# Designs tried in a protein design chat: VH-VL binders against Small ribosomal subunit protein uS7c (rps7). Part 21

Target 1, 178 residues: Small ribosomal subunit protein uS7c (rps7), of Euglena longa (Euglenophycean alga) (Astasia longa) (p14760)
Amino acid sequence: MSTRKLQKRKILPNDSIYNSLLVSQTINKILSKGKKNIARYIFYKSMQNIEKIKNENPLDIFKKAVDNATPSIELRTQKRKKGQISKISIKTKLERRNKIALKFIINSAKKRSEKNIIQKLQGEILDAYNNTGAAVQKKEEIEKSKSPVNNNKKFISKNKKSKNKKQKKRLKRKKNIY
Short names: E, the ipSAE of ESMFold2; O, the ipSAE of OpenDDE; V2, 0.75 times the mean of E and O plus 0.25 times the DockQ between their complexes.

## First folded at step 11 (VH-VL)

Design x4 (from w1 with heavy chain Y57G T100S S101Y E102S D103S Y104G; framework fv_ifabotuzumab; at its last look DockQ between E and O 0.01; V2 from the best seeds 0.00; counts 0 for: pae E 17.4 > 2, placed apart)
Fold by ESMFold2, look of step 11:
Structure x4 (fold): chain C 178 residues (1-178), chain A 124 residues (1-124), chain B 107 residues (1-107)
Amino acid sequence: as target 1 above (178 residues)
Amino acid sequence: QVQLVQSGAEVKKPGASVKVSCKASGYTFTGYYMNWVRQAPGQGLEWMGDIRPNSGGTNYDEKFQGRVTMTRDTSISTAYMELSRLRSDDTAVYYCARESYSSGWYDEYYFDYWGQGTTVTVSS
Amino acid sequence: DIQMTQSPSFLSASVGDRVTITCRASQGISSYLAWYQQKPEKAPKRLIYAASSLQSGVPSRFSGSGSGTEFTLTISSLQPEDFATYYCQQYDSYPYTFGQGTKLEIK
């Protein structure tokens, strides 16, 4: 059990084209096991198309798209909870922060209306790069829920509704007093 | 693209209050902390505090000891900073700044977009 | 509070010079340090984040290094548009704090 846990935490090798761990993680999440060659083709073709559209380094575009889809409040809260960060923590933080954003981008891309998965993926990446699209919307939804004071916003709104309900109930009691 | 547009310059007397606005556009306002930084004439930058626009929660520098209030109106994507009991050494340019991050090799939190600044002059 | 001390406070240099600005934190801040450039009458502009990461659109002549308590901003070949005041800022702990600034004047 212990040995298998250590194997589950083995570092994934970088991809062969961009020499990027982020790209390797992305390819690994696009399709089911046994479809890695197809997943690589989908991702690299999407990146080539993005480069033609934007005339910019597509890896930089993808990194910014991932950043924009990563919840900032969650990352900040975890960092402040620890107070200080060791050299070993850098590797753990990289692996953790990429997974959420990659999930949002890939799942959102699958739901897009474009003709093929390559166009779906490139479209979602470009939208996230511009800080728009469904992946960024999912990130925003999480930030509304996971802020340290997020319950205070709902508490304030709930108290307003409760006060209005209380006023209605008081008026009903006045009208129905026997 | 991301833009932060601040309210215009103000001239105040000692003892008054000032409320500076910062209207955000080009991004989801509630997704990023908003910070306030000031700069007195000929001096460096001084962080005043931040606000989480989604919840309204704040953190203030102790130096502004109960004089600062940071708020927001999410319906118009606008942050506010109010400084009360003004004195002449509060004369400064006041900036809003969006706190950003990068998910590269390290966790990075920094101010990526700044408002144009609002000059507040406090004099008799 | 974490105090940030820049050196030098003023620097005069010629176009083409290699310029180095140092920032020291009063306690360890890991790599949570940013560098800003501020031109007269303008808001500060981010150059470097995470001590060494170059912001997109910033010329490659700018570089940052350091961790813990000692940090350096380097301009490898000074250009006329680099006339500005430079600030370091820690964002490890509240309250966030800035260095006092380094005013770079081009001869």
Scores: ipSAE 0.000, ipTM 0.405, lowest interface PAE 17.4, mean pLDDT 77
Fold by OpenDDE, look of step 11:
Structure x4 (fold): chain C 178 residues (1-178), chain A 124 residues (1-124), chain B 107 residues (1-107)
Amino acid sequence: as target 1 above (178 residues)
Amino acid sequence: QVQLVQSGAEVKKPGASVKVSCKASGYTFTGYYMNWVRQAPGQGLEWMGDIRPNSGGTNYDEKFQGRVTMTRDTSISTAYMELSRLRSDDTAVYYCARESYSSGWYDEYYFDYWGQGTTVTVSS
Amino acid sequence: DIQMTQSPSFLSASVGDRVTITCRASQGISSYLAWYQQKPEKAPKRLIYAASSLQSGVPSRFSGSGSGTEFTLTISSLQPEDFATYYCQQYDSYPYTFGQGTKLEIK
């Protein structure tokens, strides 16, 4: 029985400046090619700019922006019998929904027309704060989807079964090679 | 090959206007910001502003706001910088410089090509 | 505005010498710094971008280092053609600003 040591999911620490997990998560979303210092710089500089523009706590502004971009539901693809694919609405944990919001904000920021990534991010955060912008629009699109809300319990069970089936297949393949 | 060719030297009187041109070749003109930098005799480099040729959007240093106008003609890949209400301290070599960028998540901007410079002399 | 303080303003050196020029930003600019070489009556030539990236065609004796607020340009072994004026530039935010320049003269 290979005791696969449950790799302790490294808990992401709070960021050092705002002491916020959300900020740490955002920085990780900005991260490209392992350049964490640049990602930090981009985020914090954007926050500083926002603070100057709004003359308010930039963290509060950011939190509100994320909240505005946070969908109430998550859409998941479900494979039905006979190859039919349907989208189902699932109510996930707020933490998961926040991660989706961050993805919306970052992806939307990248598509903005501003010259600099800092300005793009700043712009998208401010738009989201005002309940506007592409990130908020994506949220609204998800919420407008008339997909039936399925209880989380059925979805988690299927994924566990699928993982177990894949693991069993892998184990069977290893046994047939020896 | 990327080339930026500027207009010839200008001599102006105080209060007059000067318009310097920068003709670009060897690349897609609308794809890159064009910057203007000046250098007074024996002095350092001073950024004046930039223009996005595609949209015509401009950014000016506040020092020049109200006196500088940057424009472009995309049909001939030419950028223009006009400076009005000239004074003696505007005597300088004026450069156009293309701002290139690295593609990616972290866009890096830098001046990679420069014009040869245009000498503008303001004298009474 | 971000102020760029370059030092020294003047430097005398001999061929073969190691030369270091420093640039300090009034606030953090990450790696959004470029170094230029300018010869008399010529346009500036870019040497370094992104604080430490060598421009294509520039000799390897040139190197840039630093991040945040402190930056250095180093010439490992000075050549006769390297006597010129050098400028740092930040392109972190508008307005873009240059250092005052360093004139490198032959001793």
Scores: ipSAE 0.200, ipTM 0.695, lowest interface PAE 2.0, mean pLDDT 87
ESMFold2 (binder alone), look of step 11: mean pLDDT 90; pTM 0.909
ESMFold2, look of step 14: ipSAE 0.000; ipTM 0.413
ESMFold2 (binder alone), look of step 14: mean pLDDT 89; pTM 0.903
OpenDDE, look of step 14: ipSAE 0.197; ipTM 0.696

Design x5 (framework fv_maftivimab; at its last look DockQ between E and O 0.02; V2 from the best seeds 0.00; counts 0 for: pae O 5.6 > 2, placed apart)
Fold by OpenDDE, look of step 11:
Structure x5 (fold): chain C 178 residues (1-178), chain A 124 residues (1-124), chain B 106 residues (1-106)
Amino acid sequence: as target 1 above (178 residues)
Amino acid sequence: EVQLVESGGGLVQPGGSLRLSCAASGFTFSGYYMNWVRQAPGKGLEWVSDIRGSGGSTYYADSVKGRFTISRDNSKNTLYLQMNSLRAEDTAVYYCAKETSGDWYYDSYYFDYWGQGTMVTVSS
Amino acid sequence: DIQMTQSPSSLSASVGDRVTITCRASQGISSYLNWYQQKPGKAPKLLIYAASSLQSGVPSRFSGSGSGTDFTLTISSLQPEDFATYYCQQYDSYPTFGQGTRLEIK
């Protein structure tokens, strides 16, 4: 049994400028090909531009933008029997939902028409701040696709019950062989 | 070899219109941002406008916004600048300039190739 | 708009001299700066991109340095063909050029 050493989840430190985990997470999502300095520059420059435009704390603007893009639910793909794939809505922790929001913002920014990534990111953040833009639309789409919120309790309970039933059946089979 | 050849310059009266063309060759034209940069006689360089490779995004300097229109025909490998409501201050040599291509994450937007320019004179 | 200020506006030098031209940005532009050479009656030519990268075909006597707001173009040993006007250009935002530096023969 290869004891896969639980790779200690490297705790992502807060960013050095805003002292924010959210910012660090965002920078990591912007990151391409390991060039962290470029990702940092892109983010911080976008924030500076936003600050100039709004004459407000850019971190607050960014937080609000993320909040506006944060879905209340997560859609997960469930593999059903016979190869059918269904999407189920699950309630997830806020941290995970924030990560989803960041993904929406960054991916939407990349698709914008502005010339450079700084302007794209800036534009998407500002749109999200105003509860508009493609990131917010994606959120809304997820929330509208309200597949019956399978109460996490029922899904976890069924999987636990199924695992327990399989384990009990395995144990019973072992007992009947001796 | 990359070549850019401007044409369409000339003498025009204030308030008049002129259309410049830039014929491109030696590279995949549709893959690159193209720019217009102008230079008034005895003065420095001034960026005027750029257009994305696909033609979907255009940008303008404030000095020409609302009066100039940049466009491109990728099937003809040609860049255009429609200039309307021309002013004396628009008198300049107009250069077509090609940007480098790259990943949008790391793109260096420098002008690696320039045309020889075409002179536009706005005078009564 | 980001303003670029070059210094000096004009410079007289002799063949073989070391020449330095500076460019200052009104705000931080990281390394998003290019240098161009322009001879009379000719189009500009790219010399340096990304503050310090030498364009292909440009002589090694040309070099660029700097980051943030302050940048320098250096010609280590001036040649007769180097007498021209030089421009810095930022591309952190919409492109803007310095006013130019005219390099003349002493």
Scores: ipSAE 0.031, ipTM 0.622, lowest interface PAE 5.6, mean pLDDT 85
Fold by ESMFold2, look of step 11:
Structure x5 (fold): chain C 178 residues (1-178), chain A 124 residues (1-124), chain B 106 residues (1-106)
Amino acid sequence: as target 1 above (178 residues)
Amino acid sequence: EVQLVESGGGLVQPGGSLRLSCAASGFTFSGYYMNWVRQAPGKGLEWVSDIRGSGGSTYYADSVKGRFTISRDNSKNTLYLQMNSLRAEDTAVYYCAKETSGDWYYDSYYFDYWGQGTMVTVSS
Amino acid sequence: DIQMTQSPSSLSASVGDRVTITCRASQGISSYLNWYQQKPGKAPKLLIYAASSLQSGVPSRFSGSGSGTDFTLTISSLQPEDFATYYCQQYDSYPTFGQGTRLEIK
C-alpha cells in the first residue's frame, strides 16, 4: 500500500479560538468553499452572543445543542451486508450522526425569521440546547420514521414538508412526512 | 499533571446502592469522555460506562445497564457512578479513566490516565 | 460484544529475553486495538494504541503489530521493571479487554 492510501480522509485542523474539531466542522458547513472568513465571523459572533445570554462557556452549550440534535438512527451505507456495521468503530458512527445534526442546525437556522444570520444561528443553537426548535424537531421526525437516511439526500426533501412546524408540534408526527 | 481520585467505595449488602465519585484535575474536564472501568479481585478489566464531556451522551455495558447511572458535574470537575441493585458480581475495584483525545475527535477508547481505584464489596 | 483472547495466560522470562504476547479478536477489528500494562496494586498504563503506535513516554523496547483478528505485543529486551500483567483492548465497538497475560521475571 502507498502512504497516500493510508490518508483516506484529510484531518481537519481544530479552530483557532476554541481549539475544537467540532467548531471547525461547523464553520466548514455554514458556507460554500472559499468563504471561510465569513463563516468564521458568523459562528464566532453567534458564540459570543450566546455567552452573554447564558453566562456559560458557549462551546459547552454548542456541544450539548449538537448532541440534542443528533439522531439515533441507522445510516444506509452500514447495511449492505449482515455484520458489516461491526467494521466501523462506534465513535466513527457517532461522528457521522453528529454531522447530520450540524446540517440540521445550520439549515434550520437559515430558515428562521430573525434579522441577520448571526441572530438566526444563535437562536437555533439556544433552542437545540434547550432540546427544542426546528433542528431537534427534524431529529425527532427522523427517529420516528425508522427509515435509513442518506446524509446528503433526504434532509432537503424533509425541510420542504415541515414548513408549518408549530401546527405539527401539537399533533402526533406521522410517518410519510418525507 | 492529570490526577483522578476515586472515592465512595465500601461494603454493601446485595440489592443496596452506592455512589462513587471521581475528582479530576490537571486538564479541561468538560472536554473529554470519562469512563468507569472495573476489575474484580484476581480478574481482568471490564469497561462499565462512559459519558461525553457535555454530559449529553452516556453508554453502558450490558452487565450494568438499567442499574448504574453515570453522571458528571463539570462545575466541580467530578464524575459520578450511581450504582443500584448491587450484586455480588459487582464486587470490584472501580477505576475512573480519562480518554486521550477530546470528546469530538472521534478516536475511540484510549485510556491514558486512570485513578488508583475505589473498592466496592457486595456481600451479605 | 467482541471477545478478546490473550495467549499465554502467564509466562516467565529472563532479563534480556525477547517476549511476545498475542491477542485474538472474535471478529475483525481492523487496527482498533490498545495494549496496557498493569503492575500489582496499580492502575493500568497505556502502552500502545491503534495496534502499533507507541504511547508517549513508553520505552522503545515495546512494540505492537497485527490487524484484523491477530495482534502481538513484543518486548525486545526484557527489563526487571517489565514484570506486570498485560491487557489488550479493542475499540472497534464498546470496549472489551483480553483476560490478561501475567509476565514474571525469572
Scores: ipSAE 0.052, ipTM 0.634, lowest interface PAE 5.6, mean pLDDT 82
ESMFold2 (binder alone), look of step 11: mean pLDDT 90; pTM 0.922

Design x6 (from w1 with heavy chain Y57G E102G Y104W W105Y Y110A Y113I, light chain Y96W; framework fv_ifabotuzumab; at its last look DockQ between E and O 0.19; V2 from the best seeds 0.00; counts 0 for: pae E 17.3 > 2, placed apart)
Fold by OpenDDE, look of step 11:
Structure x6 (fold): chain C 178 residues (1-178), chain A 124 residues (1-124), chain B 107 residues (1-107)
Amino acid sequence: as target 1 above (178 residues)
Amino acid sequence: QVQLVQSGAEVKKPGASVKVSCKASGYTFTGYYMNWVRQAPGQGLEWMGDIRPNSGGTNYDEKFQGRVTMTRDTSISTAYMELSRLRSDDTAVYYCARETSGDWYYDEYAFDIWGQGTTVTVSS
Amino acid sequence: DIQMTQSPSFLSASVGDRVTITCRASQGISSYLAWYQQKPEKAPKRLIYAASSLQSGVPSRFSGSGSGTEFTLTISSLQPEDFATYYCQQYDSYPWTFGQGTKLEIK
């Protein structure tokens, strides 16, 4: 029985500029194709721009933005007996919720209309700071879904039934022509 | 082949306006920023501004703010640059240049395709 | 605005020479730098982007290096067709700005 040495999860160090784990996590989220220097530049430049715009500590602004985008719950898919999939709300650690928030912010930023990723990120952070923007909206959607997902199953089942009914009708029509 | 074709040379009087066109072909016009760069005789390159053809959003250098208007007609893949209140120091070759879209990283930005240039002469 | 300063403004060289042109930015621009070649009465041509990426179709004798504030364009062995004016450009932040240019002449 090969005792797979539990690879010590490399603890992500704090970033060198703000001494923040959150910043390091964000940079890693921005990271694409292994270009860490570019990811750092994007983030820090965005922060610098925010600082200039707000004339406040950009880290505080960023923290507040992340907080505003942080959902209070995590939705997990649970497989129930008989193949039923239900979503359950779980209270997860703040760290995990923060990671989700970061994902919301970065993904939302990417979809923004600004010209470049720095401006997009800056824009999304500022919107989130103001409790607006797509990242915050995603958070709100998750929090609202605490209500029994009973209604959305009806819609998906109706569309599948309608497609199957149309296919069955087409097949019956073909059989009656021969 | 990807190309930008600009309108012909213009001679204008001081105080007049000039509108230069840039017709794009060989690529999706709305997918790339169009930039305008000018070059005075014997001088270097000067960026004037850009336009996002999809939305029509513009960025201008402050030097030209209030005098320059960049527009586009997506139906014919043509960008326009209008410069008003012309003065003698506006005499230059004006270029349109395509900017690649680097949504994630700036590494793809810069002007990869240029028009042939349009000479604008402002003379009393 | 970010100022781009090229050095030298004029350079005389012979065919086969190694030529180096430098560009300095007034502030850090990471690798958001392009190099252009312009021949007389012609539009500029992009040579390098992202500080060191060679444009497709450009000869391998051209190379770019640098990051932050200091950048270099190198021609390893100068060819007759390389005599032109060269410009650096930053695209880190608006407004986009060019260096003043380097005219490369035949010695």
Scores: ipSAE 0.027, ipTM 0.643, lowest interface PAE 5.0, mean pLDDT 86
Fold by ESMFold2, look of step 11:
Structure x6 (fold): chain C 178 residues (1-178), chain A 124 residues (1-124), chain B 107 residues (1-107)
Amino acid sequence: as target 1 above (178 residues)
Amino acid sequence: QVQLVQSGAEVKKPGASVKVSCKASGYTFTGYYMNWVRQAPGQGLEWMGDIRPNSGGTNYDEKFQGRVTMTRDTSISTAYMELSRLRSDDTAVYYCARETSGDWYYDEYAFDIWGQGTTVTVSS
Amino acid sequence: DIQMTQSPSFLSASVGDRVTITCRASQGISSYLAWYQQKPEKAPKRLIYAASSLQSGVPSRFSGSGSGTEFTLTISSLQPEDFATYYCQQYDSYPWTFGQGTKLEIK
């Protein structure tokens, strides 16, 4: 029997360019295991392009995009030991919250009509930054199913979802050329 | 057939502006970036910028920033490039060019379809 | 800006010759490189994209190779219609930039 403690811990290091855990999480999610060098290239090129487009700090733009794509869903608290759970739970909730938004952004980007994966990702990030796009639509859908129903809010949200869905379909159909 | 048809030749004085149009046909205009490239007489090709017709978002080469404006009208599948404060060294042929879409792991967004070119002459 | 440097700037060759044009990028551009052919008073025509992928309708005597910073366009057996000016172009990072051109003339 080995008496060694765990040799590796599942702590994701910050990325080397922005020194950001969020960036590391994003890169880790972009592609399947074993393709992380390609995922790093895709993400960093998207961020360079965003900086050129917006003339602003691209990390701040990305953080705002993630925030806009993060559903405001209260996570149910698991029964745990008091005090210790609250500190660990905060970090765990933030990581889960970020992963949900990152899933929306990355999966939505893959379905976009832009010319390459770099521009698909930058386009989805910019749309989410402006509180639009398919990732934000997915966030809105989750919030509607988990929030109290209000006829005024339901009517407004239904109109937004319907318009975004129609716009997405039109955009995809326009991209499909022989 | 897929075509890009540009507006006719222009003669301008220094300090004026020119607006070149590029009408797309035979493909979905909003599905491809539109680029503008110029070529001075006897010289090479010079990229000026591009526009994403769906959003209207643009990227300009720094040397034209502040003098160039690229726009589009999606209802008539037409892109525009306006260059202001013209100088004699802006005399060139101006091309619009479509970028090709690529696969997820295979990016080919180089220019596959070009307009016929628009000659702009800037002289006193 | 990524500077693209072509060599030679001028090339004289005969029909049937093998011709090689080189393009160097001032920094790595992976395989995001295209080659264009331009005849006098005509718009450029894309020959090669992604460094080595042949455009549909372009004769198989044209080929491209390279990655990173060094790229080559090869014409295996020169034909009369191949006398033109050739440009490389990178599309790795904005701004997109072209080489200075290589004028291929009849010997």
Scores: ipSAE 0.000, ipTM 0.450, lowest interface PAE 17.3, mean pLDDT 78
ESMFold2 (binder alone), look of step 11: mean pLDDT 91; pTM 0.936

## First folded at step 14 (VH-VL; framework fv_ifabotuzumab)

Design y1 (from x2 with heavy chain S103D, light chain G28D; at its last look DockQ between E and O 0.03; V2 from the best seeds 0.00; counts 0 for: pae E 15.7 > 2, placed apart)
Fold by ESMFold2, look of step 14:
Order: structure tokens, then sequence, then C-alpha cells
Structure y1 (fold): chain C 178 residues (1-178), chain A 124 residues (1-124), chain B 107 residues (1-107)
């Protein structure tokens, strides 16, 4: 049986402040048109603001937020060489799972009404930490459906008329920063 | 390698029916909505409806409700669109189009792959 | 139903020109808008989704902007292969609807 060879993956390094793979993955997902460093600034400033608001370790808050937004769905399986799975399999599975939650958090943050992208991101993280907000709602809709590929489309159609005009205007103004 | 291959051109008289097929390959057929879009000569695009191949559930534009039936056969990865009580203004190219998002599926469901089109001519 | 209105319906331009095509929705569709390019006797080709996200393999001279009810497709420096008809499409709610098209012709 012929199988497709996997290219050798580059290991994403942990971030420099929290020494966290999850933080690195998040910064990688925030990237906007232009500079890579603007995503770092956005994320780290959001974390600083969260620490001030909650007076708790912001990494623990973020980890809980991501966990609350992570759906229990089947992940696509890749063909792998024997033995290679044992060396990177746990990180690969976690990376795939976190990718979905990070997508929900970042995209939901973009739709928020706060002044700037930093406040939008911190607000969505705090809501997800409290097991509320649009990212957690998207996760819950996927878990209710037997066909997770199509949940997001159905969910989006139901919610579109309730969107705030100011949120949409602010998102457009800030898209090149975020 | 995603491919959508449609059935050949058809000439029909008013009042007849037409059934267009769309055979999918290169992906998991049941994982993506299939849409039908038509284009009258020299005109723009008009969405007719979609089908979820997994369940067979459909959504139709009101304009076609009662005249259109979308079905599929998952054993041969083929979607079908049948339009009845044809009129001359149903003369068009009929496309099937797969609906998906790229890396961000949950935030978008645009049409990424299209069939080659099936010309249906309705004339007396 | 959400009506999508494109302007202009026809546009004449020269190679190297910057061109702008506008799409208006009859109600707020957030950013749930796609742009397609269609050449004669071919199926439409996807360019942009989510109002501003460029499809992989589409040249960077294409860009999209807008949200709510007003959207714009821009080609920063027109190339010979860009002469085609362009359609916007909303996917905010059923039924999905297309703009009437903008035919971009060589001057």
Amino acid sequence: as target 1 above (178 residues)
Amino acid sequence: QVQLVQSGAEVKKPGASVKVSCKASGYTFTGYYMNWVRQAPGQGLEWMGDIRPNSGGTNYDEKFQGRVTMTRDTSISTAYMELSRLRSDDTAVYYCARETSGDWYYDSYYFDYWGQGTTVTVSS
Amino acid sequence: DIQMTQSPSFLSASVGDRVTITCRASQDISSYLAWYQQKPEKAPKRLIYAASSLQSGVPSRFSGSGSGTEFTLTISSLQPEDFATYYCQQYDSYPYTFGQGTKLEIK
C-alpha cells in the first residue's frame, strides 16, 4: 500500500516570556498583514492587562480559557513512520486540538466591541476563562452536532443579526494591526 | 486533486424536467456541502440551493422551491439536481460547487471547487 | 433575501492601472463575503473570502476590504490575465446571493 511521506516538521519554540508552547501557537495565529512582532505585542499586553484585572497568574487563566474553548472532536490522523509517533505524538495531538480553540478565541475577539485589538483579545480570553463568550459558544455548538464539519456554518447563520455595528466598524479600523 | 465532473449538455422543451449529475473525487464526499449555481447566457450567477451529502438535508432558494430537488448517492460520490416544469428562462449553465473553508473552516464556507458546468437549453 | 449590488457593471482599464470594484449588501452581512473571478466559458475562480482574506495562490495585487454593507475589491496593478468578470457573494444567510457582476475590459 502506497503512503504519502510526511515532511519533517519544524518544532515551534516556546515563547520567550512564559516559556509556553501554547503562547507561541497563539502568537503565530494572531499574525496580521505585516510584522510578526506586532502579534507578540498584542498578546503580551493582553496578558499583562488580564493579570491586573484578575490578580492571578495570566498563563493559568489563558490555559483554562483555551481548555474551555477546546471541542471534543475527532482530529484528522496523519500517516507517520513507526517510532516517530512516540517522540512527537503527544505534542502533535495537543497542537491540533489547541489550533481549533485558538481559532475560536482569535476570531471571536475580532468581532468584539472594545476600543482596540488588545482589549478585544483580553475580553475574549476572560470570557472563555469564565466558560462564557462567543468562542465557548462555538465549541458548544460543535459538540451538539453529529457532523462537526458543518456546525460552524449553521451556528453562524443563527447569530448574524445580533452583531453590534460598532464592533464591525472597529474591527475594520484595526485589521492591519491585528 | 479535488475534481467535480458534471453530466453533458441537455436540450429540453418547456414543461419537461432535467437532472444534472456531479461526480466528486479527490476528497471525502460526505464532509462538504454541495451547492448548485446557475448562469443564464450573458447573465450573472444565481444560487439555487445546497445539499449536505452526509444526511441528504437540503436548503433551496424560494425561487426554486417546489421545482428543484437535490439528491445524492454516497456510494458513488455523486450529487444530483433535478429541475422540473422547465421554462425558456431556465436556459443556463448549471454548476455544482463544493463549500468549504481552507485553514479556517469554522469562519468561512465559500465555494472552493466548481464543476465544469452543464448547459441546459429550453426551447420550443 | 439579501440583495448584492456591484458597481460599476462595466469597467474599462489599461494594463498597470489600479482598479476598484464595489459591492453593497442590502443589509448587514458582517464580513461574510467572497469575491470570484470568471473568464469566458469557465467556472468562477475564488479570490477572496471573509471580505479581506486572500485565497492561497491568488496574486498579492488582489485585495479586499469592507464590512457590514460596503465592500471593495482592489487590483493594485492590472495585468493582462485580470480582464474578466468579477462577482461578490454573501454567505451570511440563506439564500446565498451574488452581485450582478462587473465586467473588466481592456481599454
Scores: ipSAE 0.000, ipTM 0.432, lowest interface PAE 15.7, mean pLDDT 77
Fold by OpenDDE, look of step 14:
Parts: structure tokens; C-alpha cells; sequence
Structure y1 (fold): chain C 178 residues (1-178), chain A 124 residues (1-124), chain B 107 residues (1-107)
């Protein structure tokens, strides 16, 4: 029985420039092919450009952009009996919703018409800051989806039951070794 | 095979205009930026500007702002560069160059194919 | 505008020599750098992109290194066909700019 080494959840440190976890998370989302330095460069250059354009703190602008792109709900695919797939709306933690917002911003930036990835990211952040752009549109689409808010109570209960069952099985295995 | 074929040599007088064409083949014309670069005799390379063929959007070096016009005809996969109010120092070989496309900088934004060049001579 | 400064402007070398050309950017351009080779009366040919990536079909004797503001093109063993003018180019931001060029001549 291969003891799956509990991968120590590497705590993501704050970024060194803005001392922000959000920035670190964003850089990791930009990250492609393991080139972290490039991802940093893209993000920080975009922020520098934004600072020049707005003559304001770029971190505040970015935070506002993320907030504007953050959906109030998350859509999850639920497999129903007989192969039917339905989308359900779930209220998730703000941290998770922020991650979704970052995904929207980065993916939307990549699809922009600007030539340089720095300009694309800069453009999308600024649009999001102004409550416009494709990232914000995606947020709005999610929120408009009248899918019945299934109260998280049933999903949390299954995961707790599964964890409790695994813990009970582990405890039973320990009792049988002694 | 990707090919960029430019128009022939031009001789112009000062104050005149010149329009150079670049016909593209072997790829989807609208999918790549087209750049224009010139080289004066015995001198280095100088970027003039670019055009996005799909939208017609342009970026010009400020040095040429107001004198250069870049256009395209997508129906014949041809890019055009027009330079007006010609001066003697505009005498150069003019190149069109395709820029690579991609979402990430390490895979894009360099010139992979070049036209053969068009010599423009401005002489009084 | 980002200024690109190449050194040297002229270089004399012999076949078999190791040759190094340097390009300096006035600002940090990360790896947004390309190297071109140009022979007389011909269009430039791309050698290196992303500062260190070798273009397909380019001989392995060519290599690029550097990031930020300092970049180097190296020819490990100079061949007769390598005598040409070389240019670096940044594509970090508009306007795109080239180095002044390095003319490599036969010693």
C-alpha cells in the first residue's frame, strides 16, 4: 500500500515587491512552462505601465480590477442520474472566488488584440478596473445564470462523511495492528 | 512555403510620395502582424511600424508619424507602406517582415520571414 | 525609446575563431531579444529569438545568452559563411529598436 506522502501544502509566500498574496497568486497563474521569472516580469511590467497611465497605486487598481471580476457565485457541473449534466450555483469562499476572477482576467487578457502579452494584461486589468472587459463580462454571465443555488449543505456533508469514513478506516487499521 | 514579395525599385523626387507593396503567400495573411523596416545605404536597420492585417490597426514609430501610412488588402494578401514628403535621407531599402504570432513573448514577436527589399531612391 | 548598443561595431576574426558580440539595452527587456544575420544585398535572417532560443535550421555553433540588459551572441567556431553583419533587436515595447550592428570581417 503506497503511503501517498501527504504533499505538504506549500504555503505560497507574498510577493517581494508588493508584499501581496494576491500578486503571488496572479504570478503563478501567469506562469507558463515553469518560467517564473518571466511571469514576474510580465506582471510587474504591466503594473508599472498601469502606474504610469493612472498615476495611482497600481496595487489598488489591480485589487479593484480583481474585485470587479470576482463572481458572487461559482458554477459547478453536477452529474445527474441518466447522464444529464446540470450546472448548479454554489456560494464559495471569497478566496476561491478571487482565484476564479484571476483566471478570468488572465484568460481574457490572452485573447485581447494587443500585440504584447504585457499590454494585453495591462489592458484587461484596466478594463476590469473600469468594470468593463471580457473578464467582467464572464463574471456577469455567471451571475445571470439563474441556476438554483443549491445550498452547500449537501456537498459539505458528503466530503465530511468521506473524511470521517477515511479517518474511521485508518483508526480501525491502527486498532488491528495492535 | 511562406513568401513575401515586394514591389520593384522606385526613384522619387523630394516632396513626392512612394507606396511599396508586399504580397504574402504560403500562410494565413490575417493571422500575423506585418512589419516594415528600412535600411539606409551602409547603415543599420530601422523599424518603421507594423500593421495587424485582420483589423487594420497600426503602430508607427514617432519618427514617421504623419508621413507613413500602412494599409492592407486582405483579399489579395498584400500589405502597403506609403511614405510621403520624401527627403533625401529617406533613400533606403525598405523591407516587409512577418512577425510571429503567439500568446507568449518567448514564442512570438520576432521577424521570421522577410521580403526581398525595395530600393527607394530620393534624388533631386 | 529603448536604445540598443552593440559592441564591437567591427570585428576581424579568422576561420575557427570563437566570436562574441554583445548587446546592451537601455532598459530591462527580460528575454525580448532577437539576433539577426545580414549578408550584403540580402534581407536579414533570424538566428536567435527569446535571447537564447536557436532558430530552426541555424547551426549549433550559434548561441545566445543573457537577460535583462546584457545579451551575448556567440559563434563557437567561425565558418567562412558567417562573415556578415549581425543585429540585435528588442521587441519588449514599441517602438521596436535595433542595435547599430556588428560587421564581422575576415581577418
Amino acid sequence: as target 1 above (178 residues)
Amino acid sequence: QVQLVQSGAEVKKPGASVKVSCKASGYTFTGYYMNWVRQAPGQGLEWMGDIRPNSGGTNYDEKFQGRVTMTRDTSISTAYMELSRLRSDDTAVYYCARETSGDWYYDSYYFDYWGQGTTVTVSS
Amino acid sequence: DIQMTQSPSFLSASVGDRVTITCRASQDISSYLAWYQQKPEKAPKRLIYAASSLQSGVPSRFSGSGSGTEFTLTISSLQPEDFATYYCQQYDSYPYTFGQGTKLEIK
Scores: ipSAE 0.030, ipTM 0.600, lowest interface PAE 5.2, mean pLDDT 85
ESMFold2 (binder alone), look of step 14: mean pLDDT 90; pTM 0.917

